# Designs tried in a protein design chat: VH-VL binders against q8mxu4. Part 23

Target 1, 107 residues: q8mxu4
Amino acid sequence: MCDRDDCASIASRCTGETIICAFVESITPPKIRDKTGTYELKCPFAEGFTMEIGDLFLFHFVFDGSSEKCTRLTPIPKMLAMVYEKLLKDLRKAKKEGKMIISPTAN
Key: E = the ipSAE of ESMFold2; O = the ipSAE of OpenDDE; V2 = 0.75 times the mean of E and O plus 0.25 times the DockQ between their complexes.

## First folded at step 13 (VH-VL; framework fv_satralizumab)

Design p01 (at its last look DockQ between E and O 0.49; V2 from the best seeds 0.00; counts 0 for: pae O 2.4 > 2)
Fold by OpenDDE, look of step 13:
Structure p01 (fold): chain C 107 residues (1-107), chain A 123 residues (1-123), chain B 107 residues (1-107)
Amino acid sequence: as target 1 above (107 residues)
Amino acid sequence: QVQLQESGPGLVKPSETLSLTCAVSGGSISSGYAWSWVRQPPGEGLEWIGFIYHSGSTNYNPSLQGRVTISRDNSKNTLYLQMNSLRAEDTAVYYCARDSGWYDFYSGYFDSWGEGTLVTVSS
Amino acid sequence: DIQMTQSPSSLSASVGDSVTITCQASQDIDNYLNWYQQKPGKAPELLIYYASRLETGVPSRFSGSGSGTDFTFTISSLEAEDAATYYCQQYDNLPLTFGQGTKVEIE
């Protein structure tokens, strides 16, 4: 039971995993942004992964205490941004209502 | 700290075109923000007019669609609002504001506002 | 369009009192709701974003809560300087829409 799957709340997440759809606001320092605000990543983007400011990604985060790990980046076509936002919103609602099974925490 | 300052004619006749300017300082309009216009008739509430993203992409309130054009000049760090076919009900204080929006389809909260400029539509 | 309805339209309270304003959305807007303060002759100022996030520099006596369709804005201990009109605003969908405002007067 942790906070929502968005930029405004993941900073306070304690454990578990989540997927966030957000834009790259900056590369150095690494920052992402969605409708809820901006989040600065604790670790830089993975080496060898090419991205530009404004790119849209699904960010898979794993939380362990006060630390976070971005385990996966999935590029999303910008034209599908609203679709993914809605999907994630619906997913969050389903989880809250107990309609979804929480995935095991990845290490 | 970002500062915004609106300027306009103050008085416009019905059916004429309104042109407003918003000078932005302390930040670049080409940064990763959107920029919105919001108006408020005297003694009434707030109405969102539209926004422009730093890329130049725009979105307008359907209530004003067809009459409004929002543009920007990066070299002057200035925003513009043009509104055609003015009516008496267009009398309002017009604000420019920095928008949390990050993409051309996204607008959010307004963390910085100009002081506003009163536009009166009268014969 | 999403309609935002505030209650009450106006209220009067004394310094030190707790004040609560409600905002109801015509549809589920998740947490995409902001609260603004507007003093006479001044531009609105952002107080709360994303339903409950306090804007930087805003006193802690201001707070927001709620999700979905029903939201509340609270001033825990009213000060004389809090005399103003307060607006809620949704940004779940375009066009952005505001509540009609709540005028707070100090006795």
Scores: ipSAE 0.201, ipTM 0.813, lowest interface PAE 2.4, mean pLDDT 88
Fold by ESMFold2, look of step 13:
Structure p01 (fold): chain C 107 residues (1-107), chain A 123 residues (1-123), chain B 107 residues (1-107)
Amino acid sequence: as target 1 above (107 residues)
Amino acid sequence: QVQLQESGPGLVKPSETLSLTCAVSGGSISSGYAWSWVRQPPGEGLEWIGFIYHSGSTNYNPSLQGRVTISRDNSKNTLYLQMNSLRAEDTAVYYCARDSGWYDFYSGYFDSWGEGTLVTVSS
Amino acid sequence: DIQMTQSPSSLSASVGDSVTITCQASQDIDNYLNWYQQKPGKAPELLIYYASRLETGVPSRFSGSGSGTDFTFTISSLEAEDAATYYCQQYDNLPLTFGQGTKVEIE
């Protein structure tokens, strides 16, 4: 179960796996953007990897302490940008109101 | 860095059509950004008028819908605002601004503004 | 339409003071809130977007916080050049709407 982030929230992430839905803003340096702003990728893209400014992707990240890795890149139709933005709003609202029940388990 | 400069007639009569231009330099208006118009009556607050997206599609403040047209000329790197049926209430400083919208999605913060141009609607 | 209400309408403070301005939205706008500075006779200038992200080149004495309906803008150590009117503005939904402004004067 991957987390969900946006360009603003990923700036503070140091661990875990997450997904960002974002548009390509720049190729060199590699930057992405969404409604929350821009984020410059720390992971290099391999040669022959095709990406156009204005493309929309799901970016799958793994954070292993000091570095980020972009493990998967999934192109998606641009119309889904608003659906993903709505999902992020709902997740932020649920986290603000969410009940975290952490109970010990005995085995 | 992107710079914007508004220009227009300054003084116009009621019922006439306002035509404003916004010259953009230091960047292309056909980049991925959206472009907004905002106005400010003298001594008052700010009102968003509308924007034009990368593709040329537009959105307008509903309170102004039907009177406003935003357009552009990519070859001149210029934005346009037209507002018909002018009234005294339309007296304001008019600004153009780069909108955070990107490839027809997400809009809403204005990271570069023109100097503004005062339009006075006189009887 | 989403109404934005700022408090106070005006304030006077001395150089070196910490000043705080609040902005309240008529409905939950997540973090989609911006802050602008407008000096007399000049265009507004973006200081903060997405509630708390500083625009490039903005001094670190400016900050923003909050989410949902209640937001704050803080100048940690007021300087003479900070005399201006400050506006909040939401971008959760169209039409984009501004607060009425807060005039900050130097004593």
Scores: ipSAE 0.732, ipTM 0.887, lowest interface PAE 1.0, mean pLDDT 89
ESMFold2 (binder alone), look of step 13: mean pLDDT 90; pTM 0.930

Design p02 (at its last look DockQ between E and O 0.54; V2 from the best seeds 0.00; counts 0 for: pae O 2.5 > 2)
Fold by OpenDDE, look of step 13:
Structure p02 (fold): chain C 107 residues (1-107), chain A 123 residues (1-123), chain B 107 residues (1-107)
Amino acid sequence: as target 1 above (107 residues)
Amino acid sequence: QVQLQESGPGLVKPSETLSLTCAVSGGSISSGYAWSWVRQPPGEGLEWIGFIYHSGSTNYNPSLQGRVTISRDNSKNTLYLQMNSLRAEDTAVYYCARDSGWYDFYSGYFDSWGEGTLVTVSS
Amino acid sequence: DIQMTQSPSSLSASVGDSVTITCQASQDIDNYLNWYQQKPGKAPELLIYYASRLETGVPSRFSGSGSGTDFTFTISSLEAEDAATYYCQQYDDLPLTFGQGTKVEIE
């Protein structure tokens, strides 16, 4: 169990809900990557989604402790990538310090 | 497996421009990752110079005060480093390295290095 | 710029000894810290990335730990071939910066 929002952390099969900012490294097999490393998704990207290698997304994952479900994809303009990374970092810090709860079910 | 090999003039005079090349084999510079230059003065530590993403986007160490240009030729699978107004303190072994970075804003760890090329700045 | 300070600058140890090197960042860099080994006349080689992840092909006697500002690099059982200079490097923010290095000599 972990409370981090990055590829390295979600690879450890965290529980609860997680939002990460990452880019698409590969479509087949489906892989995303950030500063912490690469994460291979358990299932292909949802049908109907158009993406290219290098595209940045916010990925919303729900974990049951053994697998993940990607429930939402939000495209991010590259110019805002650093902003979102900082935002998520600050959000993680705030959560750790007990200043806020990102997900009520993420216990 | 990716291989990197630097080449340069060896000796450069003060105020002149340094031009280095890095030949990449075993992988395409346009298929992913970023590519960085790192230098090391004799007997000293390491200094990151900058990187180039396969799209052509670059980022440089501010300590170099705009003296550096990094470029690439995809057709030749070659990286380039240009540094203007060379000084004695620019004497160093210059390395090219494959960077874990994937997007033009990201640079991380260097998993592959060239052997380096010594550049001596002297009159 | 983020300053990285290593300790000690140099050390001597015998084959079989456990060796520990520390790296301190001037600010919180999360786990965005790498360790390199550089032997005389050679290029640096990546050993550890993201604070504790072992690079492929690197012997298990090498390890890294820490988070935030304080990090540790350990060689559990020193071998003669481990004589080298070791560097930490942060990638939390640009420009990338290295520690000043720790020279490990074998007695």
Scores: ipSAE 0.194, ipTM 0.811, lowest interface PAE 2.5, mean pLDDT 88
Fold by ESMFold2, look of step 13:
Structure p02 (fold): chain C 107 residues (1-107), chain A 123 residues (1-123), chain B 107 residues (1-107)
Amino acid sequence: as target 1 above (107 residues)
Amino acid sequence: QVQLQESGPGLVKPSETLSLTCAVSGGSISSGYAWSWVRQPPGEGLEWIGFIYHSGSTNYNPSLQGRVTISRDNSKNTLYLQMNSLRAEDTAVYYCARDSGWYDFYSGYFDSWGEGTLVTVSS
Amino acid sequence: DIQMTQSPSSLSASVGDSVTITCQASQDIDNYLNWYQQKPGKAPELLIYYASRLETGVPSRFSGSGSGTDFTFTISSLEAEDAATYYCQQYDDLPLTFGQGTKVEIE
């Protein structure tokens, strides 16, 4: 049930857990961005992580009904931003066609 | 909010070099955004010229045949466009715009535009 | 280069009408499609990005939809101030390219 989203699709999520590859746009208020636009978190960023504007992370979210929580940040090299974009496109095509879904290695 | 204002010569001669400036206010050009130049011949559509990323890395429309250089001066909060070997078909309104690119990735939509400056190539 | 073709080239409609403009890409561009409004003598203004996301401050009578190669832009209740030329523009791949424009006039 661990999904993948972008800044556009996460805005309508209300259940499950998901991962989004995005850049930090703002720390206060907490905002992230990718090619699909900006998303303002409805929760604080996960604690125990150092971040700066312009950093690229995998953001891990858990949605429990009407609540959103950012549970982990995994820093990734900026060069991988386009790789994660393509992975999301490929996952969405495979899901639409009922094909096998391939996830990145553990991060 | 971010405001952009182009300036430069209104009339230039064929084969000469166009030099335009874009003054940015209400925000910093050294923020994470990319910055694009776009042109529009009078009464016609829009053509993307190129952009400069946060790092200073550039990309240009191949249709301009290597004639374009985009640069910036962070201390003056100013963007620059140079276009060599001007032709009559380079007559257009030239716009600078804030590009959605962020820290050298994802350029593509223009959320703030300058007012534009008309450049006429003729003698 | 990705060619963008708009239809119609122009239209005329009354205040209160619903108008629809289409934009067709020469290849699959996913949702990487924007819409701009340009009034005579003015710079273009971003209305919609990522096919359907409204830019901040844009009235809700403007909407966009579509994916892949076929996109639509709708003004649900035309106002006099909406007289303008509308452009689609793709950002899937470089060079960034625009449609030829659709002129909307109020009759």
Scores: ipSAE 0.755, ipTM 0.899, lowest interface PAE 0.9, mean pLDDT 91
ESMFold2 (binder alone), look of step 13: mean pLDDT 90; pTM 0.933

Design p03 (at its last look DockQ between E and O 0.54; V2 from the best seeds 0.00; counts 0 for: pae E 2.7 > 2)
Fold by OpenDDE, look of step 13:
Structure p03 (fold): chain C 107 residues (1-107), chain A 123 residues (1-123), chain B 107 residues (1-107)
Amino acid sequence: as target 1 above (107 residues)
Amino acid sequence: QVQLQESGPGLVKPSETLSLTCAVSGGSISSGYAWSWVRQPPGEGLEWIGFIYHSGSTNYNPSLQGRVTISRDNSKNTLYLQMNSLRAEDTAVYYCARDTGWYDFYTGYFDSWGEGTLVTVSS
Amino acid sequence: DIQMTQSPSSLSASVGDSVTITCQASQDIDNYLNWYQQKPGKAPELLIYYASNLETGVPSRFSGSGSGTDFTFTISSLEAEDAATYYCQQYDNLPLTFGQGTKVEIE
């Protein structure tokens, strides 16, 4: 399980759930990007969601072994992107400092 | 693979305006990246000048604020740097670089650089 | 502005040696630190991003570590081609700032 909730750390995550804020970099193949790098999803984006490259989302991922599932997509209005970015940054720091548990263990 | 190529006058007189271009190939400047200018005086370190995002929004180093304008032409896939009121201390190699950042609240790393163009400010 | 201080300013080492460069930030920048290599007469090249991620195509002898304010860049086994100036760069906050550089010479 990874210490951070971002594109860089999610690549090595095996269990639990996490929320990351990232941009849609590519739809096919599905890729998201944040300040830590790019992550290519193992599965396509969930059906029923309309998105464009550049859209900002909160991605809720659940990990079970070598596979991940995006269980929730929350679109973030661009005008609020800074707020979410700062919030997540602060959460990451708090977690690093042992002040907060952001992601629970796997079910 | 994206490639960047700077071009400029080479020599500029003090108080004059510098105009540089950066031709981008192998990728679109309107893609999900930011595009930065960075300079390096001879024998010295690197200084970030500013960047322009794919949206057209710009951000500048406060140290150069008021003298710098970064723009782009999507149809030409070209970036531009304009710097007013040049001084001797503005003598440097000027680089354009691709930044993985997307918006002004989202900065990244420079994964691609041009070869740079030397600008000498002298009377 | 966030000040980045590198140490040492210069060093000389032999082929095969391990080389370590440090970078200190004036404030907590999380892991938002990059390392670049600049050879004489050339543009900088990205080696490490987000403190410890190796850029694609970069040899594995290069590595980065650290978080917060203190960071380390390491060349495990120096090669002749590694003669260059190395820069750290923070992207936690604007304006983006670089360290003053570390010149690595090979004996």
Scores: ipSAE 0.515, ipTM 0.873, lowest interface PAE 1.1, mean pLDDT 89
Fold by ESMFold2, look of step 13:
Structure p03 (fold): chain C 107 residues (1-107), chain A 123 residues (1-123), chain B 107 residues (1-107)
Amino acid sequence: as target 1 above (107 residues)
Amino acid sequence: QVQLQESGPGLVKPSETLSLTCAVSGGSISSGYAWSWVRQPPGEGLEWIGFIYHSGSTNYNPSLQGRVTISRDNSKNTLYLQMNSLRAEDTAVYYCARDTGWYDFYTGYFDSWGEGTLVTVSS
Amino acid sequence: DIQMTQSPSSLSASVGDSVTITCQASQDIDNYLNWYQQKPGKAPELLIYYASNLETGVPSRFSGSGSGTDFTFTISSLEAEDAATYYCQQYDNLPLTFGQGTKVEIE
């Protein structure tokens, strides 16, 4: 399914835009990770992005059906990873129970 | 590949203090990973003991009632476990393991384990 | 504490058989569940993380599924080297807890 936005589900993303909160695991090859797993980026780090192993970012991805593009990195404090994970977990639970969904990626 | 190896006394008396070491090679303890101790009584299941994070902060299983201290020496690339007030029920194989956590963020899955060391509490 | 209950406690099967192990959590743990294999006299080895993701280098005959409270681990075509004890382990919340194990024997 194309309805997940974590490291475990990103490989099955089909189209659209998504934001992933993840740590930099490796620069070469470029890998990120969160509580759901690790993911090797298919897009190179562009020259406009600087990062170190251990940095926490919001990674903005755009998918056009066949390719992955890394368009933006936003550095964030490490404690937000835990907060973001809890929000995603709560949203997944609410979605499973058929309740109204408040997306953490919605404005 | 990171490798972990536990060592310690093997035989300890009740009420004494256990001291174990975990030597890490192929990677640095001072990297972003979290490190854990897990034990397994002979013929039984696994019990998580605690984490030590990149920063040196720790979290312990409450079931161990404050008897445990996990520490490290970055210059020796070594983890330590101290457990006081030993009882017969503490007889187990003790493992150290690497959590895939980063910079004080644990994930809770262990991608590398030591060989384990048996600790027998005499009686 | 989150209690993890595995079934069966042991099983015996022939090479080529499909075997299934279940794991039930005492509360909703989302997909934060791992499966480990422990061969006799050896340390545990991670097979599956986040309920269904195969660790790198793990044979494709191993699989996992489920979410919430009910999880399943399957070996699709048992091999002699799969004789081991298998543990589920939740990582939704501390303390980390393991199931009691399922011993798989080859007959």
Scores: ipSAE 0.388, ipTM 0.796, lowest interface PAE 2.7, mean pLDDT 85
ESMFold2 (binder alone), look of step 13: mean pLDDT 90; pTM 0.934

Design p04 (at its last look DockQ between E and O 0.57; V2 from the best seeds 0.52)
Fold by OpenDDE, look of step 13:
Formats: C-alpha cells, sequence, structure tokens
Structure p04 (fold): chain C 107 residues (1-107), chain A 123 residues (1-123), chain B 107 residues (1-107)
C-alpha cells in the first residue's frame, strides 16, 4: 500500500512506499523540504533527472529497511504549488481522522 | 550564518509614517526564503505583521492591512517596513526574521531574528 | 484568526525541576506549532518546530509534543539560563499567531 508522508514523518519510515510533496533544498547533499522540515536523502537523486534548487516535486519513495529509493519524480509547476500543498494537507488530516483509504501498492 | 539588523527612527509622532530597514548578511534575500516583520509592545506578546517572499509576493496581518507595506531591495540585500498613520499602540520593538517558507503557501517558523529596534509613538 | 492560549501565564521553579507549559489552539492546527524562547532584552529564538522537532543547536532538555489543538512544551531539567518567556506559535493558517507567553522564573 502507498502512504502519504511529509519530510518529518518520512525520516522515521522503515518500510513500505509513500508520496511526499516537497521542494528541492539542495542537490549535494540531496535534501528536500516542506512545512514540517528538511529530509536528507540517503542516496543521490536518481540519474536522468534535471532539477534546480527550489523546484517542487512529488517524490515517490520505497523503503526497505535501512534505505529509501526514489522511484518516481513528478514535477509540479510552481503556479500549482498551493493547490498541491492544500490537497496533501487535507489528505493528511483526513487520514488522521480515518476518512482516507490507503492507496494500493504502486508498481 | 544569516544575520539580520533592524534600523529605524526610534521616535515617531502620531499620524506619521514609520519606515524601518532590515539589513541581511550571510545570506541572500532572494535565496528562496521568506522574510517577516514581527512586533512586540513593551511588556506584551508578539504580533506577526507580515512577510515578503524572495519573489516579492507579500502577505499581511489583516489587523494591520491597509497600513503596512513590506518591500525588499535585492541589490542591497535589505528589507523594508512601512507603516502609515501611526498610533500610540504601535509603540513596540520591531523585529525582522527569516521565515522557513519558500512560497506564500509555505511559511511558518522563524529560525533567525534581528535584535529588534524600538519604535516609540509619542507627540 | 486562530487563537493560541498558553498556560500558565507565569511560573517559578528551581534548578533541576521539570517544567511543563501547555498551548491550546482554537482549532485543529495539525502539528504546525512552534516554540520560542525569549530572554529579557533579546529577540525570540526558535527551540521547537512542527510541534516536536528540535531546532539545530538546541539542548535536548527541551521538547515538544501534541497535535491538533493541545500541545505541550517541556524542560526536563531546568537550568538557570532557562529563565525566559516562552511562546507558542501556529502556522497552520494565516495570519500567523502567537500565544500570550509564559514567563519562567528561577527560584
Amino acid sequence: as target 1 above (107 residues)
Amino acid sequence: QVQLQESGPGLVKPSETLSLTCAVSGGSISSGYAWSWVRQPPGEGLEWIGFIYHSGSTNYNPSLQGRVTISRDNSKNTLYLQMNSLRAEDTAVYYCARDSGWYDFYTGYFDSWGEGTLVTVSS
Amino acid sequence: DIQMTQSPSSLSASVGDSVTITCQASQDIDNYLNWYQQKPGKAPELLIYYASRLETGVPSRFSGSGSGTDFTFTISSLEAEDAATYYCQQYDNLPLTFGQGTKVEIE
């Protein structure tokens, strides 16, 4: 199943898969940031991606024990950033309130 | 490490306009952060005034809406606060602070503050 | 606007004591709450962000907990240098708002 996290919550995640919306804070070392703080990736961004500091992405992470892998990056236009931020925030709250169904595992 | 330093007239008469500056060093105001003004009347709590993002977008506390303008000069790495029609209740220490936010939908915690500058409104 | 109410307004304690301050929001603010320390004649300093995240360089005796509407700030073992006024601050919605503050005095 796919969960939805933020930079703060993903730091303690050990298993499963998740999606977060965050800005690229730095490339080397790789760091992303949102309202909850900063998360430093344990490995560099996947090869083939072109990004700049300040870019907004949906990050799909898969966790297997001690490491995470970013399996997919979805660029978000800056003009839509507020929409995505609000949507994810609302989804997080809905989940806490038991109003959300966890998405199936993405292949 | 980023440093902020406020400066102002110290004393302003009622109905006059306040102009404050905040000199930023150790970091660029266009680097992706937001920058806020916060004030504190003597012996009282903190009130958020508003912020400006590196892009120039601003947001103000509705309690002060219409009287406040926040701006910046990237070439001088300086922030500005203008407040019109000053009242006695506007007497306060005024702080500039760096906000963790990058865009107007992302703001919230102030990780760096200036030392503050006292503004007294008196005839 | 979201109102933040702190309790108590002031307290006195001895070095080594555990001190607890509470902050209540007028509505659910998730974990979007910060705690600041302000010493006399000084600017506030960020101690805790996102309810429980310790700011870099802040001693581990400081901690925060809670979510939704009720939050707690704790100093596990009070030191003389901790004499200050402490503020909670929400950033769930604009305008940003602070609690009225809690003055901590050392006996």
Scores: ipSAE 0.259, ipTM 0.819, lowest interface PAE 1.8, mean pLDDT 87
Fold by ESMFold2, look of step 13:
Structure p04 (fold): chain C 107 residues (1-107), chain A 123 residues (1-123), chain B 107 residues (1-107)
Amino acid sequence: as target 1 above (107 residues)
Amino acid sequence: QVQLQESGPGLVKPSETLSLTCAVSGGSISSGYAWSWVRQPPGEGLEWIGFIYHSGSTNYNPSLQGRVTISRDNSKNTLYLQMNSLRAEDTAVYYCARDSGWYDFYTGYFDSWGEGTLVTVSS
Amino acid sequence: DIQMTQSPSSLSASVGDSVTITCQASQDIDNYLNWYQQKPGKAPELLIYYASRLETGVPSRFSGSGSGTDFTFTISSLEAEDAATYYCQQYDNLPLTFGQGTKVEIE
């Protein structure tokens, strides 16, 4: 199951696979940020990417019994930050209203 | 930690132009954050004035848009506020603050504030 | 513009009491709601952002909850140093707007 989180909701995640759209805030210590705030990573990133402060990525995480694993980073155009923020707002609204969520807009 | 300090005139006459500076220390204003100005009339609540993004792009409260300019000088690590056509209602403590905006995206919470400077508009 | 309405305008309580302040937005602001503390003669200080996330170094007796239009700020055991005015502030849409404030007094 591939959920969607933000910097606020991932802090409480203990299981499953999820995706966060966030900017790089800091490399040492590794921190990411979105509109919901900051999150300090507990795991090393996947290898093979140049990561710069201010870059926007999709961060792919797998949680194995409270162990955080960052399995993939996908660079995306910064203009899509607002699209992902809107997606998450819609998902939170649907969940709060008890509606069934058929599929996310962004994979 | 980042520290902010406002300065400017304490007393200004109606119709004049207010010019304030915000000196930033303990960090760089070019660090990716946005920077906001907020004001508070004595004994009253808070009003957001506007912010400046990392790139220098600005957004202003529409209630003040025609009169406000926010700018910065990275080499001096200093933020500026100019407000034209002052009115008695512009009497307030003026704060600068670090805004949660990041690389020209988002905005909205202020995690570091200056001490504020009182500006009185009186004839 | 999104109007933010706080209740009560003021309250008086004893050290050790639990106090609660509410904030209502004129439209759905998701969780984009902050709380600030302002002591007399001082600048505001961020306590809580994104409705419920405590800023670094903020004591755990402070908490926030709610989403959408109705938000609650709680001090679980009032301390003498908590005498201050508390402000909510939304950041869903521009212009950023604050509540009118709630003055909390001791004794």
Scores: ipSAE 0.738, ipTM 0.896, lowest interface PAE 1.0, mean pLDDT 89
ESMFold2 (binder alone), look of step 13: mean pLDDT 90; pTM 0.929

